# VHH binders against F-box protein At4g00755: the designs that were tried, part 17

Target 1, 377 residues: F-box protein At4g00755, of Arabidopsis thaliana (Mouse-ear cress) (q8lg03)
Amino acid sequence: MDFVNNLDTDTSLSILSCLDDPSDIVRASAVSRSWRQFVVKYSLSKNLCLKLFHQLSNVDHIIETSNDRNGESSEAGSSSLMDTRLLEKEHRAFALLARGCMSSPIESCIADAIRASSTDNYPVESILNTLEKRDRIGRTPSYWSSTGQHKTTVPESLLYKLIGDLCLITEVSIHPFQAYFQRGHPIYSSHYVRFRLGHEKDNSPHYNNSQDKKGEPGKSSIESNYVWTYTSQEFSMAQENRLQSFQLPEPVLCIGGYLLVEFLGRVQTQEMDGQYYICVSHVKVEGRSLAKSFRVENVDDNGKFGLKVLSYNDPKKMEEMDAEAGQDMDAEAGQSQLRNLEQLLNLLHRHPLDVVDYVWPDESDDEYAESEDEAEP
Key: E = the ipSAE of ESMFold2; O = the ipSAE of ESMFold2 at other seeds; V2 = 0.75 times the mean of E and O plus 0.25 times the DockQ between their complexes.

## First folded at step 4 (VHH)

Design p1 (framework vhh_enristomig; at its last look DockQ between E and O 0.01; V2 from the best seeds 0.00; counts 0 for: pae E 18.1 > 2, placed apart)
Fold by ESMFold2, look of step 5:
Structure p1 (fold): chain B 377 residues (1-377), chain A 120 residues (1-120)
Amino acid sequence: as target 1 above (377 residues)
Amino acid sequence: EVQLLESGGGEVQPGGSLRLSCAASGFTFSSYAISWYRQAPGKQREWVSTITSGGSTNYAESVKGRFTISRDNAKNTLYLQMSSLRAEDTAVYYCAARGYSIYTGEYDYWGQGTLVTVKP
């Protein structure tokens, strides 16, 4: 039964606009040709996506990868036919987006570690170590460390590239590092953590870049090169040696593919210098990557971009095809082996053969009586 | 800021005794091994003695049996009891914390020194 044909347009639109679940829009489109035509005509898939993810208001246009010769023409055609072709293109793209956000598998979404706001003992204690699950390789600790600070209010940040330009992020997990080789086995966490999602700023062409000539020498910091379209609440972080998971209040669509993890409020000092440090052994990001279905193109200074559709295949089917080809397993294994090699090379640079003269800090917590401290032979 | 401040130096007759002190601040004294070094005029610094956080001691052969290193963790103070002093013990004596940390790499802290003069 086709209720769209039996109701006036305003009543049908009111009923169908109450469908806030992407699955309901997909089902409505499949029920009959009349329902599909109505969903397309009134942009119900696009409007649902905009309700769910306000960042999609910055989509200027849809780009499809098919056909060496596009069917678009400025030739005199019916305005209704051109409108219909545009609306159908939008429907296909936003319906796929909605399906991807509901159906794609939840998996780790970090592709690469980019930069830390500071790094002690570089490169041994760099952000690259946070990509590995383990807090050691053999006997060598594996963690990122900030530089030391005398004040607790100086923050630190870690910058990551996500898998693809379009990711629905649900959870970030952080494992603070416990210095098991120091007295008291201190944990170098922060009081709070906060997450930002966004994209790179446009690098202006040389001949058109008016901002590069301003009087601020050497300004190229993390914050100045990125636009953050989402910023989370501050989450309390425990001083505990475990992977701590921080669920976002609702899933967040990251356009542009960058994550910034900010550490706020230093907690633990190092005994030798009395300065505060932050150290992290692992960062994990979970979400649904849409990299196989979409690419983001031509982000401009206003944040507007083109949404390019790479494939209309079912996101679940694409995962199954890649798994049977073995491609995802080989790529993951190769990246892990490369990170292990980099950590080994860093270790070999830092431990020369004559290190045996160095004094290792004592791990004991015991106090000793004074009556034994002046013995003579 | 890490500080090591030596005291107790002075002039002594051959065969005499002196006790040197090193007051430490800016770090948790009880967790670290601390050493004495000395430097005679025109010579390189040489190691004299080390005491670990656990109280184990080690001495250079030239001072073994004559010098005793000790520490008082409650007072954050390192001591060197010097006995049977000889003219060759004349030097500036330094308190030092030296070692390696995974966080900071090599570290190397020195006091300003205290002069010990043994009359010829």
Scores: ipSAE 0.000, ipTM 0.114, lowest interface PAE 18.1, mean pLDDT 73
Fold by ESMFold2 at other seeds, look of step 5:
Structure p1 (fold): chain B 377 residues (1-377), chain A 120 residues (1-120)
Amino acid sequence: as target 1 above (377 residues)
Amino acid sequence: EVQLLESGGGEVQPGGSLRLSCAASGFTFSSYAISWYRQAPGKQREWVSTITSGGSTNYAESVKGRFTISRDNAKNTLYLQMSSLRAEDTAVYYCAARGYSIYTGEYDYWGQGTLVTVKP
């Protein structure tokens, strides 16, 4: 019987490292206090987050904001105790991040429009107008316009600030502008759009707002002031007067809170001057904001930064889960988990290649309230 | 030409009050977020307060509860009402507007500043 229940550390680590769903790691950490300490000791929450979002590899350290403990002596702790407290701090932060990426509501994530690569009739046709859903307010049109170009290959871009330092972006939507006041009601879309997510370079505010010289518009300033950690594929854009939604292939964690929308390939000339324009009436970005939980601090020249935890979403829930794992029912929960572990081990021994992507046995991750049927006689 | 012109600075006793003004021209004032900054002698410039185009306000912790930012879009004027002034409030105060165009950056326009001196 000891053979069945005695797993060495390497076997347990191999099994648990196959988990690729944050909810399974949370469930594994609730099996018992020893399993929670195993998840913490081997950084399983951190490593899962890094597999899902490579941008997190730039997190250098975790900062907690509690001033309630300002009098504690950090130098008095042993190195083994300090290592354990560091790993628990990391576990709490990355578990919170994983939970936020699964449970925060989907919302509009644009806070401000920052600048465009060019603007015709500044400021009347500026990027600020793209925050308005309507293409007119009263009799006043609402859109951003590029300057005109004779070549179709000159791109344009719009730069936005997101609502927080950490946002999980799922979808960008763009409404090209139809000039309802021009003959023929032309639509000034582009052939393609591309999205970039990233952060400002580590510069002081007084250096970030410099104007370019007259022959060199802000295009070089945009490239020199931002670091893009994600660049999407090019999406085809229809020449249609509607909000067009572009789902990212997988959700992307934006750290630092900036979005660049690039427009590639001009389509429509303006009759009056024969030049190609790109005009946009609305830009919308949807995702899950983690702004209430996290802030980015101390970005260095290498792109490394501190991840500051502002608050934990539900510390009572985590503490209740730990207490349940340690109560008298801990033995019963441990026995059920051992049976599930034995099933997984049997699959691993019989079908090692077939179980590489298997998740911890879990009947359903459904915390939804019981549904009620509407019956008609 | 964009122009921001501060006024209303002067000398005041501790606990006193002043009202700063910033007259704006050359851009659509109502569409911009406008901020106050200050710089004490030998110190770095620091943010004081911001009012957005929608009227939302935010303040640095050192001035919260003592300073009130406001705007009058009909007069293209930004205000900072300062109360309960302290010696550490002595600085040159600047207004700044965020640029929303490609040629101007994020905080593109700065005033020349107005000096506030709170006597010891």
Scores: ipSAE 0.000, ipTM 0.133, lowest interface PAE 15.2, mean pLDDT 73
Fold by ESMFold2-Fast, scan of step 4:
Structure p1 (fold): chain B 377 residues (1-377), chain A 120 residues (1-120)
Amino acid sequence: as target 1 above (377 residues)
Amino acid sequence: EVQLLESGGGEVQPGGSLRLSCAASGFTFSSYAISWYRQAPGKQREWVSTITSGGSTNYAESVKGRFTISRDNAKNTLYLQMSSLRAEDTAVYYCAARGYSIYTGEYDYWGQGTLVTVKP
């Protein structure tokens, strides 16, 4: 078929602009030189991406790696030839980006816990406790706690780094902490939860501050160091001991890789001191991470950024190859085990719980009992 | 070495006043909730008062209006101002520290105690 040569430009553009599948745009560019030239000239892949996510208009420049064409492209002296090479580069990058946003597997997207708005006792009640699906380690409770407050209106927040600088977020799940060891088993939660996605503020290219430990309370407010480009509705929190999932009305593309969870309206006072606390045992984020294909560089305060393409290979095929290679221990599982050990050691330093008694307790706890039950024939 | 050291105990007449102190070292005092407990001869240890890391205070019903708990984070010191003392306030007074905002029924550290005797 050769309708690009046989129809007027406006008619051809109308037909090809109806393509909403990145694979169809790529196939169209492979039909003939005329079709490829048309797809590239009229930026169909870029236009599809902008239709899906308007914030992609903030791509300032594209950087390609592991591609011989990228090096040779910079050597061209002709402005017309450079324009053509730029359009081809845009076509490749945005076609891959659209595919990633539509077809990448949904996975757990939290890479790390950064800090909380407050922490009553660091590191025992650290945000780091929210990374694992548990409310206890043996007999010892595991949760993040805000500082106590007399006012219901004081908000709290938890800040996370996402897997990759480009992440399409679909769902955030929160497990409030229930104090199973207190009379009445109170749940220390909030009336509402709200989510923000964004990036770090524009920093000097030479700025690198590693003095803050992960989860450690900082002196500066979270708001002073980050720009929030997306803010969700306020979702109602059920006052129940369960993982509560909050589906975003539409998938949200996060540029910069930071998630803020805000807790609004304190619900539960502690009988012993009369103060309101907000406590969380687990936070989970699901979405499509584009980390295998893309990096984001130099996000400024106006949202402009550099898009770095790492690989044009199919991420799903790469995952299948990785699984087939027999990588039994992934880095995420190893890091989780290390975090669990760090948390246990921190708890032992602050609470005199013997490791021997913990591993071989005289009294059974739910976690130890479950492990024994799983060992039954 | 983690230490909680109580001081200020002694003999006092009914209706008198005493100020107890608990000096803390070896941990981040400002991040801990600190409580006063007492144990009278032949009785079980009972809770007297707590001050949280955020500064909120709570008191046992028997001491409300008579005792005041306070903390000085700069000095790593906990205080208990006791007024209108009664014979039933006679006990060894202990300070205890816990690292949790939410009370777990357990404390991380205990002091050695200071004796308060209210003599008729």
Scores: ipSAE 0.220, ipTM 0.547, lowest interface PAE 3.1, mean pLDDT 77
ESMFold2 (binder alone), look of step 5: mean pLDDT 83; pTM 0.831

Design p2 (framework vhh_h_nbbcii10_fgla)
Fold by ESMFold2-Fast, scan of step 4:
Structure p2 (fold): chain B 377 residues (1-377), chain A 126 residues (1-126)
Amino acid sequence: as target 1 above (377 residues)
Amino acid sequence: QVQLVESGGGLVQPGGSLRLSCAASGFTFSDYSSYALGWFRQAPGQGLEAVAAISGSGGSTYYADSVKGRFTISRDNSKNTLYLQMNSLRAEDTAVYYCAADRSYSIYEPSEYDYWGQGTLVTVSS
C-alpha cells in the first residue's frame, strides 16, 4: 500500500507520526522516493529523535565532511532551495544518529581519566589506577585514594573523558577498594554514588567563546571548567568487595563526552590516623559511543552546539568496518598493555634494585581464617 | 645515622619459640608513629619474604599466611624497639630475619621499606 500518494498530507503525517522507533522512520524513507521525500519535507527523523533525546534540540548547525554534499561550490538561490538543502542535511544526520543509537554495540566508553577531587600519595594512588579491572599489579595494590577527612559529609569525585563527544550511556559500574593488606580488610567506600554527564565550558580554547562568562565568581576547578547537563539519582553503594553496576533508568545522551562520578557519605576510617578515606579500584562505563560517526563542536553557554558528521554508513557496514579494523582493536589492546607495563615499571623502579625476588602474601588477617585457631592439617 | 639492629636469633628445635628484637637508632619511633615497621626473611637460596608488619599505633597488623597464628609482631615506642614473637617453629622457618622501617603507613610490600637491618639468623633444626 502507497498511502503517501493516495492520502492528503495531514492524514499521511498522522499515520507516519505513529512510528515510535527511529529505525522505522529510516525504513519508511527506503520504501520509495515519494516516502523519502515526505520524510525529509516534514522532518520525521529529526522530530522522532528529538522526542527520544530532547538534548538534540540544541543542535545549532550540522557540518558534513563529504565533498559531494558540502563542497565549496554553493548553489544558493531562493530561501526555499536553501530550506530544502537544510532539511536533506538534517534528515541524513538524524537518520545516521538514529541508526547509531539503535544499532551501535554497547561497549566500554571511558577514553581517559582526567582528574580526582583529591589524591592521597600522588601519583601512586591516582585515578589512572581505576581504568583497569584489577585491585593489584603483580604484588602492589592498585587503587585510587582520596585524601583523609575528619567529616563524613565531604564529597569526592572522579572525572573521566568518554570515547567521543556524543555517547548514549546506559550503565556505570564501580568497584570499591578493599584493603586486603590491612587488619580487618576494610572497604573504603561511600554510602551513595551519583553520576553527572556534560561538557567543558569552553570547547574551543583557541577561540574566546567564553567572552560572555567574564566576571563569574570563583569556583572549584571542576565546577569552574565544566557544565553538567545531566545529574542522576543517588544510588546506594553496598559495602562489598565487588564490581557494582548502576543502570540508568533511561539511556542518557551525553553531549561533550565528560563523566563525573561523585561519592557521597564516607563510611570507613583508617585505624592508623582515624580519618575517613574513599578508595576505588575500578570504574567502568557502558554505552553506545558515536565517535566513529560524529563530533561535537563549540558548545556555547546555552548548550547549543555544532554536530559534525564524519561518515555515513548503515549498521551492517559499520559492523564490517569494525571487523576489518581488527588490527586497530589489537593496537588499542597493545596500548593498554603498554600502559600497564609502564605503570608496573614505575612501581618497580620505586623498589630497591638490589632485591630481585619478592614474595607477597595477599591474605593476612585472622578474622578471615576458615576456622579460628586451626593449624594446617 | 639511621640504623636498625636485629637480635635474638639462634638455633631452636622444631616446636620451640624465639623472640626477635629490633632496636632503632638515629631516629625515634615517634618519627614513625604513623608508619609501618616490618619483619622479612630470606631462606638459603630463596627470595625475600614478608613475614609481619605493624602500623605506627600498633592498631593494624599484617601476617603472612605461613606464620599466621604462630607469630606475633609488637612495638614499644618508648624503647624504640620492634619485636617478633615466634612460636611453634618449623624447619621451613629457617632464614635470615630482617627488620625494616617504612615511612609510608599503607604499604607492606618489602621493596617499599626505606631502612633495613643487617639481619639475624634463625635456624630450626633437631
Scores: ipSAE 0.000, ipTM 0.108, lowest interface PAE 18.9, mean pLDDT 72

Design p3 (framework vhh_7uia_1)
Fold by ESMFold2-Fast, scan of step 4:
Structure p3 (fold): chain B 377 residues (1-377), chain A 120 residues (1-120)
Amino acid sequence: as target 1 above (377 residues)
Amino acid sequence: QLQLVETGGGLVKPGGSLRLSCVVSGFTFSNYAMAWVRQAPGKELEWVSSISSSGGYTYYEDSVKGRFTISTDNAKNTLYLQMSSLKPEDTAVYYCARKDYSLYGTFDYWGQGTQVTVSS
């Protein structure tokens, strides 16, 4: 029995609105032409997305790359046909979006380091050092350091670009830096850490237009170029040399693809100068990146944006293709090797004596041993 | 505004050559790896070739190694794919794609594609 045809509209909507799985809505749309028309007409996929993430109400328009390529969007049609095409387009895009938010694999989501609020001994102690799961390269320490401060209340921040413009963030992990080469092995950390997610400010010439080197101290304030749409609670940072994971109470959808990590309350002074420092060896972000399926276009000052659909292909299959391409793309491995080499060279420029002092091959071991006569039994 | 525009596709006979071009705007190659990805009729997307942001490293799918050459011209903001010894199985729509600047970045921006047909 097809209840959509046999029940009144309010009753049918009540029943179908109980579907909370995107796959169930897609299956419902496949049952019959009437069910599909009902699902599309009453925007069930879009309504599910809005229930999951209210900020998706800020989707101003949807751009489909394949439809633009085919020229379908340029066809002149009746108003009724145009409305139906719009509803079908919304159904496809929001069904894919809901699926992506609920079922995409959880992965590492940092694309790159952008800048820090301050950096001591730039470029050696730059934010770029936090991208790798290490606190040293050979014998040379690897970490980001703020500049020194006399007051404990001066905050510091690290700015990152996430993979893609739409990311569902679940967890941020911070590894404080312990100065194993200093007396007492001090941990230069903060009392609290707080996370913000957001996008570039409208008309900002940042990232895509700026030729500023990544990790380099910027001329303008971070706040002047970004709009923060989410701010987390202040998480207590344990004063321990370990990767500390901060799970967000609810997954947060980041529209725009920027993460700010804020460090609040300085804890540790350096004996040499008596100033407070904050140092971090590693930052990791986990979540669901929607980069394979979506781009965000033209986020305005009110948070409204264009949602561009790149592909309706299964994200899992696209990921498998990218993994295979990655295995054949020594370019990514080469970029990693080049970045690691650049960081090593920067650190060696700071500590050339460390390498020379502990890496000297002793080639002279030319001992002529004369044979000793064995004692007779 | 970010944009990738492919040109240079067409009909070519087996054993022939063709050069694809992709003009980019809104970003520079120094911050992004670039790739060519193709889709043959009735088949899924297939990665063809990639070039690093420095231009110093290039990578190819096994079936096109020695026949295709990927390159960039930073002054012209143009990515190229020089194709030689073309085979019927190379028939596909070829897309210019940008990899997010991450070391393990996915394809985040695509062109509209250009058709390459290899037929006698």
Scores: ipSAE 0.000, ipTM 0.094, lowest interface PAE 22.6, mean pLDDT 74

Design p5 (framework vhh_8fcz_2)
Fold by ESMFold2-Fast, scan of step 4:
Structure p5 (fold): chain B 377 residues (1-377), chain A 120 residues (1-120)
Amino acid sequence: as target 1 above (377 residues)
Amino acid sequence: QVQLVESGGGLVQPGGSLRLSCAASGFTFSNYAMNWVRQPPGKGLEWVSGIRSSGGSTTYADSVEGRFTIIRDNDKKMVYLQMTSLKTEDTAVYYCARGTYKIYGQTDYEGQGTQVTVSS
C-alpha cells in the first residue's frame, strides 16, 4: 500500500517514524520516488542516527568528496533548493553512517601507540611492546612497565591512536604481564581499569608533525593535549595471566580517534626494591572502524565537527576486497616485523650483559627456561 | 637501598690464593642467587661464578673452573669467592652481583668492587 500518497502528511510521518532500523528507512527510500522524497524531506535517516548516537548532533557540516553529478553544479541558490540539496546530502551521509555503525565488521582498531604516563627503562619497556600479542621476543621479555611507586593509589595510563577518526568501540582487552623470569611468577597489574575516548585539542599539531619518537616519555601531561568525551566505569581486573576482555555496556562512538587506558590501584610489589609496578604485555581494541568512509575535521571546544564523506561504496565490500588482496594484512605484518626488529636492536644495544654468562637465575629459572622453550620457534 | 660491599682484594703472587667477601644488605638475601663478575683493566665485564639461593648449586666460567669456589652464608648474609692457583690473567676489579629477574632482566651491582692484582 502506497500510504505516502494516499494518507495525510502527519499520518504518513507517524507511520514511517515508527521505523527503528536504519536499513528499513533505506528500503523505504527505494520503494518509489515519492517515498524517497518523503524520507529525504523529513530527515528520517538523520533523526534515527541522532536517536542512536547523540554525539552526532555535533555534526556542524558535511563535506562530500564524491562529485559524480557534475551536470547540476550551476543550480540557483534559492533557499528552498539549497534546503533540498542539504537534506539530500544529509540523507546520504547519515544513511551510510547508520549502515557503518550497524553492519561494518568488528575488527582490531588500534593504529598506533602514542605515550604512557610513565615508562621504566625506556625504550626497552615501552608502550610499543603492547601492540603485539606476546610477552617475549625470543628469550627477552616484551611488555610495558610503569616506573616504581611506593603508594598503591598512583594511577598509570596508556594512550593509543585508533584506526580512523570515527570508530564505534565495543570492547577493550588487556593482558597483564606475568614476570615468568622472577621467583613466584608475579603478575604486575592493577585492581581496576577504566577507558576514555576522545580527540586532540584544537591547535595541538603536537603528534601529527612532531619528530619525537613514538612511545617516548612526554614532556607535558596527557591531559593537556586531549579532550575526553567518554569515560567508562571502573572494571575489575582478575589477577591472572590471560587476555581479559572488557565489553562496554553500550557501543561507544569515538569522535577523534584516541583511547586512554587507565590503571587504578597497584597490586604487586617487586621483591628487589619493594615498589609497586604496573606492567602490560598486550592491549587490543575491538570495534567498527568507519575510516574507509569518513573523516572528522576541526573538532572545536564545544565538540562540533565537520563530517567528511570519502566514499559511498559499501565499506563491507571494500574490506572484503582488501582482505582478499592481503594488502592491509601485508602492511600490518610489515609494521609488526619492523617493530620487532627495532625492539630487538634496542634491547641488544641497551643490555649487552643480557647473556647467559652474565645472568644467573634463582631456583625458579627452570620454569623460566621451560616457558622460553615454549615461545621459541 | 640494596647494598653489596666487597672486600678481601689485594696484591698476590702467581699461584697464590685470596678469599673475597661480599656483605649484602637491604633485601631478603636468602631469596636471591648471587654472582661474582670481574672487570680486567681495559676490558668489559666478565662473569666468574654463580650460586643459587639455597647454596645447593654452583657454576663457574671455564677460565676459573677447578681453581675458584663460591660459597654463601645465608644467616650472615655473606657471599665468598675462594680463589686458588691465581694467574696474571685473573687481575681485575671483582664485583659481587645479585642475581635477579627483576623487570630489567639483568643483574644488579651495588658495590665499588675490590681490586685483585696478580703480579710477581
Scores: ipSAE 0.000, ipTM 0.180, lowest interface PAE 12.6, mean pLDDT 75

Design p6 (framework vhh_7mjh_2)
Fold by ESMFold2-Fast, scan of step 4:
Order: C-alpha cells, then structure tokens, then sequence
Structure p6 (fold): chain B 377 residues (1-377), chain A 120 residues (1-120)
C-alpha cells in the first residue's frame, strides 16, 4: 500500500517530514512518480536545508548552466509548468547542498591569506607565514607578528579566503609562536581567540581594479569591507608551543568564503622594547568545501545571494574519481612546494631575519641549531 | 574494513560500576571523534556522550554525573565508565564513529553493541 496515494496530504507530509537524512529524501523521490511529485511539491529537501542552516533562507534564486539538467528549454508555456520547474530545480539544488554539507570530506579549507590588522617587519613577518605548518625555514624563523603595543586590550586579526564560496567550517587550529631564539623562549600569544565568518561588502574597495600585494596590511578597516554573519565564542588559548584546535559548537556554513581570526588580550612583552606582541606560526581550518558543486553570486549587504549549481554529480563520487586519478594529491603537494619557494624567495629578497642576530649559539650546537626542514606534513 | 567491537557488558548489581571498551580497527582512530549511544528494550536510541580528537568530552546532561568517556589512542580503544547503575540503565550500549566533522547524530559506523543488565 502507497500511503501518499491514499492518506490526506497533512498525514503524508507528517510522515515524510520525519526524514532527517538527505539521502532518504532522495530515495523517497525515487520510489514512484507520486512520491517524487510529493517530495518536490512540499519542498522537503529545501526544508531540511533550512532546518540545518538558517543562512540558506537567504538564497534569492538558483542558477543552473546546463539546459539538459533543467529539462527542455522550450517546454514551459504556462505559469503552473514554470512553477513546477522551479520546485524541481529547488529540489535538485537543495538535495545536493544538504548531501554536500553532511557527506563531503573534511579537508583543509584555507585558499589564501588576505591581510592582518598589523604586521611587524613587513613582509618578513607576514600572515603568509601562517599558511604552512612550520615555525622556521632553515635557520630563519617563520611566523606572523603584530606590531608592538603598550596596552593589553588592543586586538589583532588575521583574514583568510576559504577554498570556496560555500564551506561548512567545523574546526580552526592556531599554533602560537615561541621565540626559540630569545632568552626564556617566550610564547607571544593571546588570552582568547574568536572566529568570524562572512563575505565582502558590495561597495568594498576590492571591487576596484587596484593592485594589492598578497599579505600587505589593509589600508581600510577590515570591519568596513566585510559583513560578518557568524561570530564564535571567545576560546581560551593555552600558553603552550603546540597546535591548538578549537571546535565550533555547531558546524557553521560560511557563505562568501571569508574567515577572520581575532586575538584578544595580549600576554607577553618583548624584553628589548617592553611592548606586547602577538605572533602565530600556523593557522589551519578544517571543514567541508562545496566548491566543486556550488558557487555563490551577487551577495548583497542584506545577505541575499544567488546559488549557482556547477554539477549534479555526487560530491562523494566526484572526490573518489579525483583520488583515483591521483592528480589532486600531486597538485596539492606541488602547491605546498610552490608556497615554500615563494616564502623563501620573499625572505631572501626582502632582508630576511638572521637567527644569529638574536642568539649566539654554543660551540657544539651546529648539529642541533641547523634544522633543514621544520616538521613537514 | 572499519570495525568497532564493544566488550565489557553483562549482569551488574544496582549501585555497581562497569567499564565498557570499544576496540577500533580499519581507520586512523586518533583522527575521529567517538560517541556512546544506548538503547533500552523497546525504546529509542539515547545519546550518552562524545569525545573529541583532542580528548574533550561532551555528555547528555541527564547522564553526566553517572558516566565518563575516555580514549587511549595508543591502543585504538574507547572507554565508557559507568557508576551508580540503576535498573533503568539496562540497555544495549553501542560505540560509534562520527564522520570527520561534528554534525550531531551523523555517526557513520557503529559497533554490534554490548548488553548491560542491571539486576540483583
């Protein structure tokens, strides 16, 4: 017996609205023509997505570039047929979106470092140094440093671009920098760290075709150029030389692809000048990128946006195909090596820090002082 | 292949304590958050708690004072310590691996379960 065909709509909807798994909604739509029409008509995939992520209520429209996937281009001749096609399009897009959010592999989600609130000794101690898991390149320290401050209350921030316009963020990891070349090996960290996720404002200077150098300190306030749709709690930072992982209490869907890391409460002064610094050697972000399936277009200052579907291929199958080809793994290794070369060249060509300027090693420490590679992934 | 094998269940007297173990194999155990879930006879699944990759724990508030979750990454083993057991704690206890990330209730692999009976 088919309950969709012989129960009232309210009873059938009550039963089917208990489906919390996007895969079960898709399977329900495959049972029969009647079940599919019911799933589509009552927007079950869209409703599940909205239940999981309130920001998806800001989807203004859905864009599909493939006419084959959106049916026959010339078939729509009435408003009721057009309405049905819109509901079918919503079902496809939101079912794929929900599956992506639940089933896409967890991966490293930082695409690029944009700017820091301040940078000491630019470009040597820039935010670009935080992209790789290391605290030195050969004998030269590798870290981002804020400028010095006399007040502990001055915050600092690091701004990153994520690897897609839609990214479900689960975890942010911060490695404070320990100055192994200074007396007492001080750790220049903060008491707290806070995370914000969001997008660029439409009237941002970034819409101008001006050349900005990667990692260059911002000319305008970061707050003035971005809209932050999510702000985390303040997490306590342990004053330890280790990668510290901060799991968000609930996974957060980032629309627009920007992450701000804020450092609050300065803890360590430098002996030489008595000023407070905040230094970071590594920042890592883990989450589920939807970049292979989706793009976001026309994000306005009210958060409304267009959702563009790039492919209806199963995200999990797409990742499996890429892994089998072996191209992405080699490309990622190549990108890491290119970043290492880029940072080394920046250090060499723009007066790199000399470790000898900070410490005079013992006669016997050639073996232990010269590390050719910091812990490589 | 991913395998989770629970052990340590059995008959325990009211007020007693019991420690359950879950042996994991077929994946890098230290990379995954793990959870414990139980099901009493004739009832639905009840989440007990989870342990992060960092060792941080989160518990069902109604059970927090009665249970402790821990892990030993060197042995690929998850533990559930239960104290002050009551008849209402009679259930089948499952360990589960959470998918990388932490969408609640998205355990992707489950053990076979181990039964705990609280009776004198």
Amino acid sequence: as target 1 above (377 residues)
Amino acid sequence: EVQLVESGGGLVQPGGSLRLSCAASGFTFSNYAMSWVRQAPGKGLEWIGRIHTSGSTSYNPSLKSLVTISRDNSKNTLYLQMNSLRAEDTATYYCARESKGYIYRTEDYWGQGTTVTVSS
Scores: ipSAE 0.000, ipTM 0.093, lowest interface PAE 23.8, mean pLDDT 74

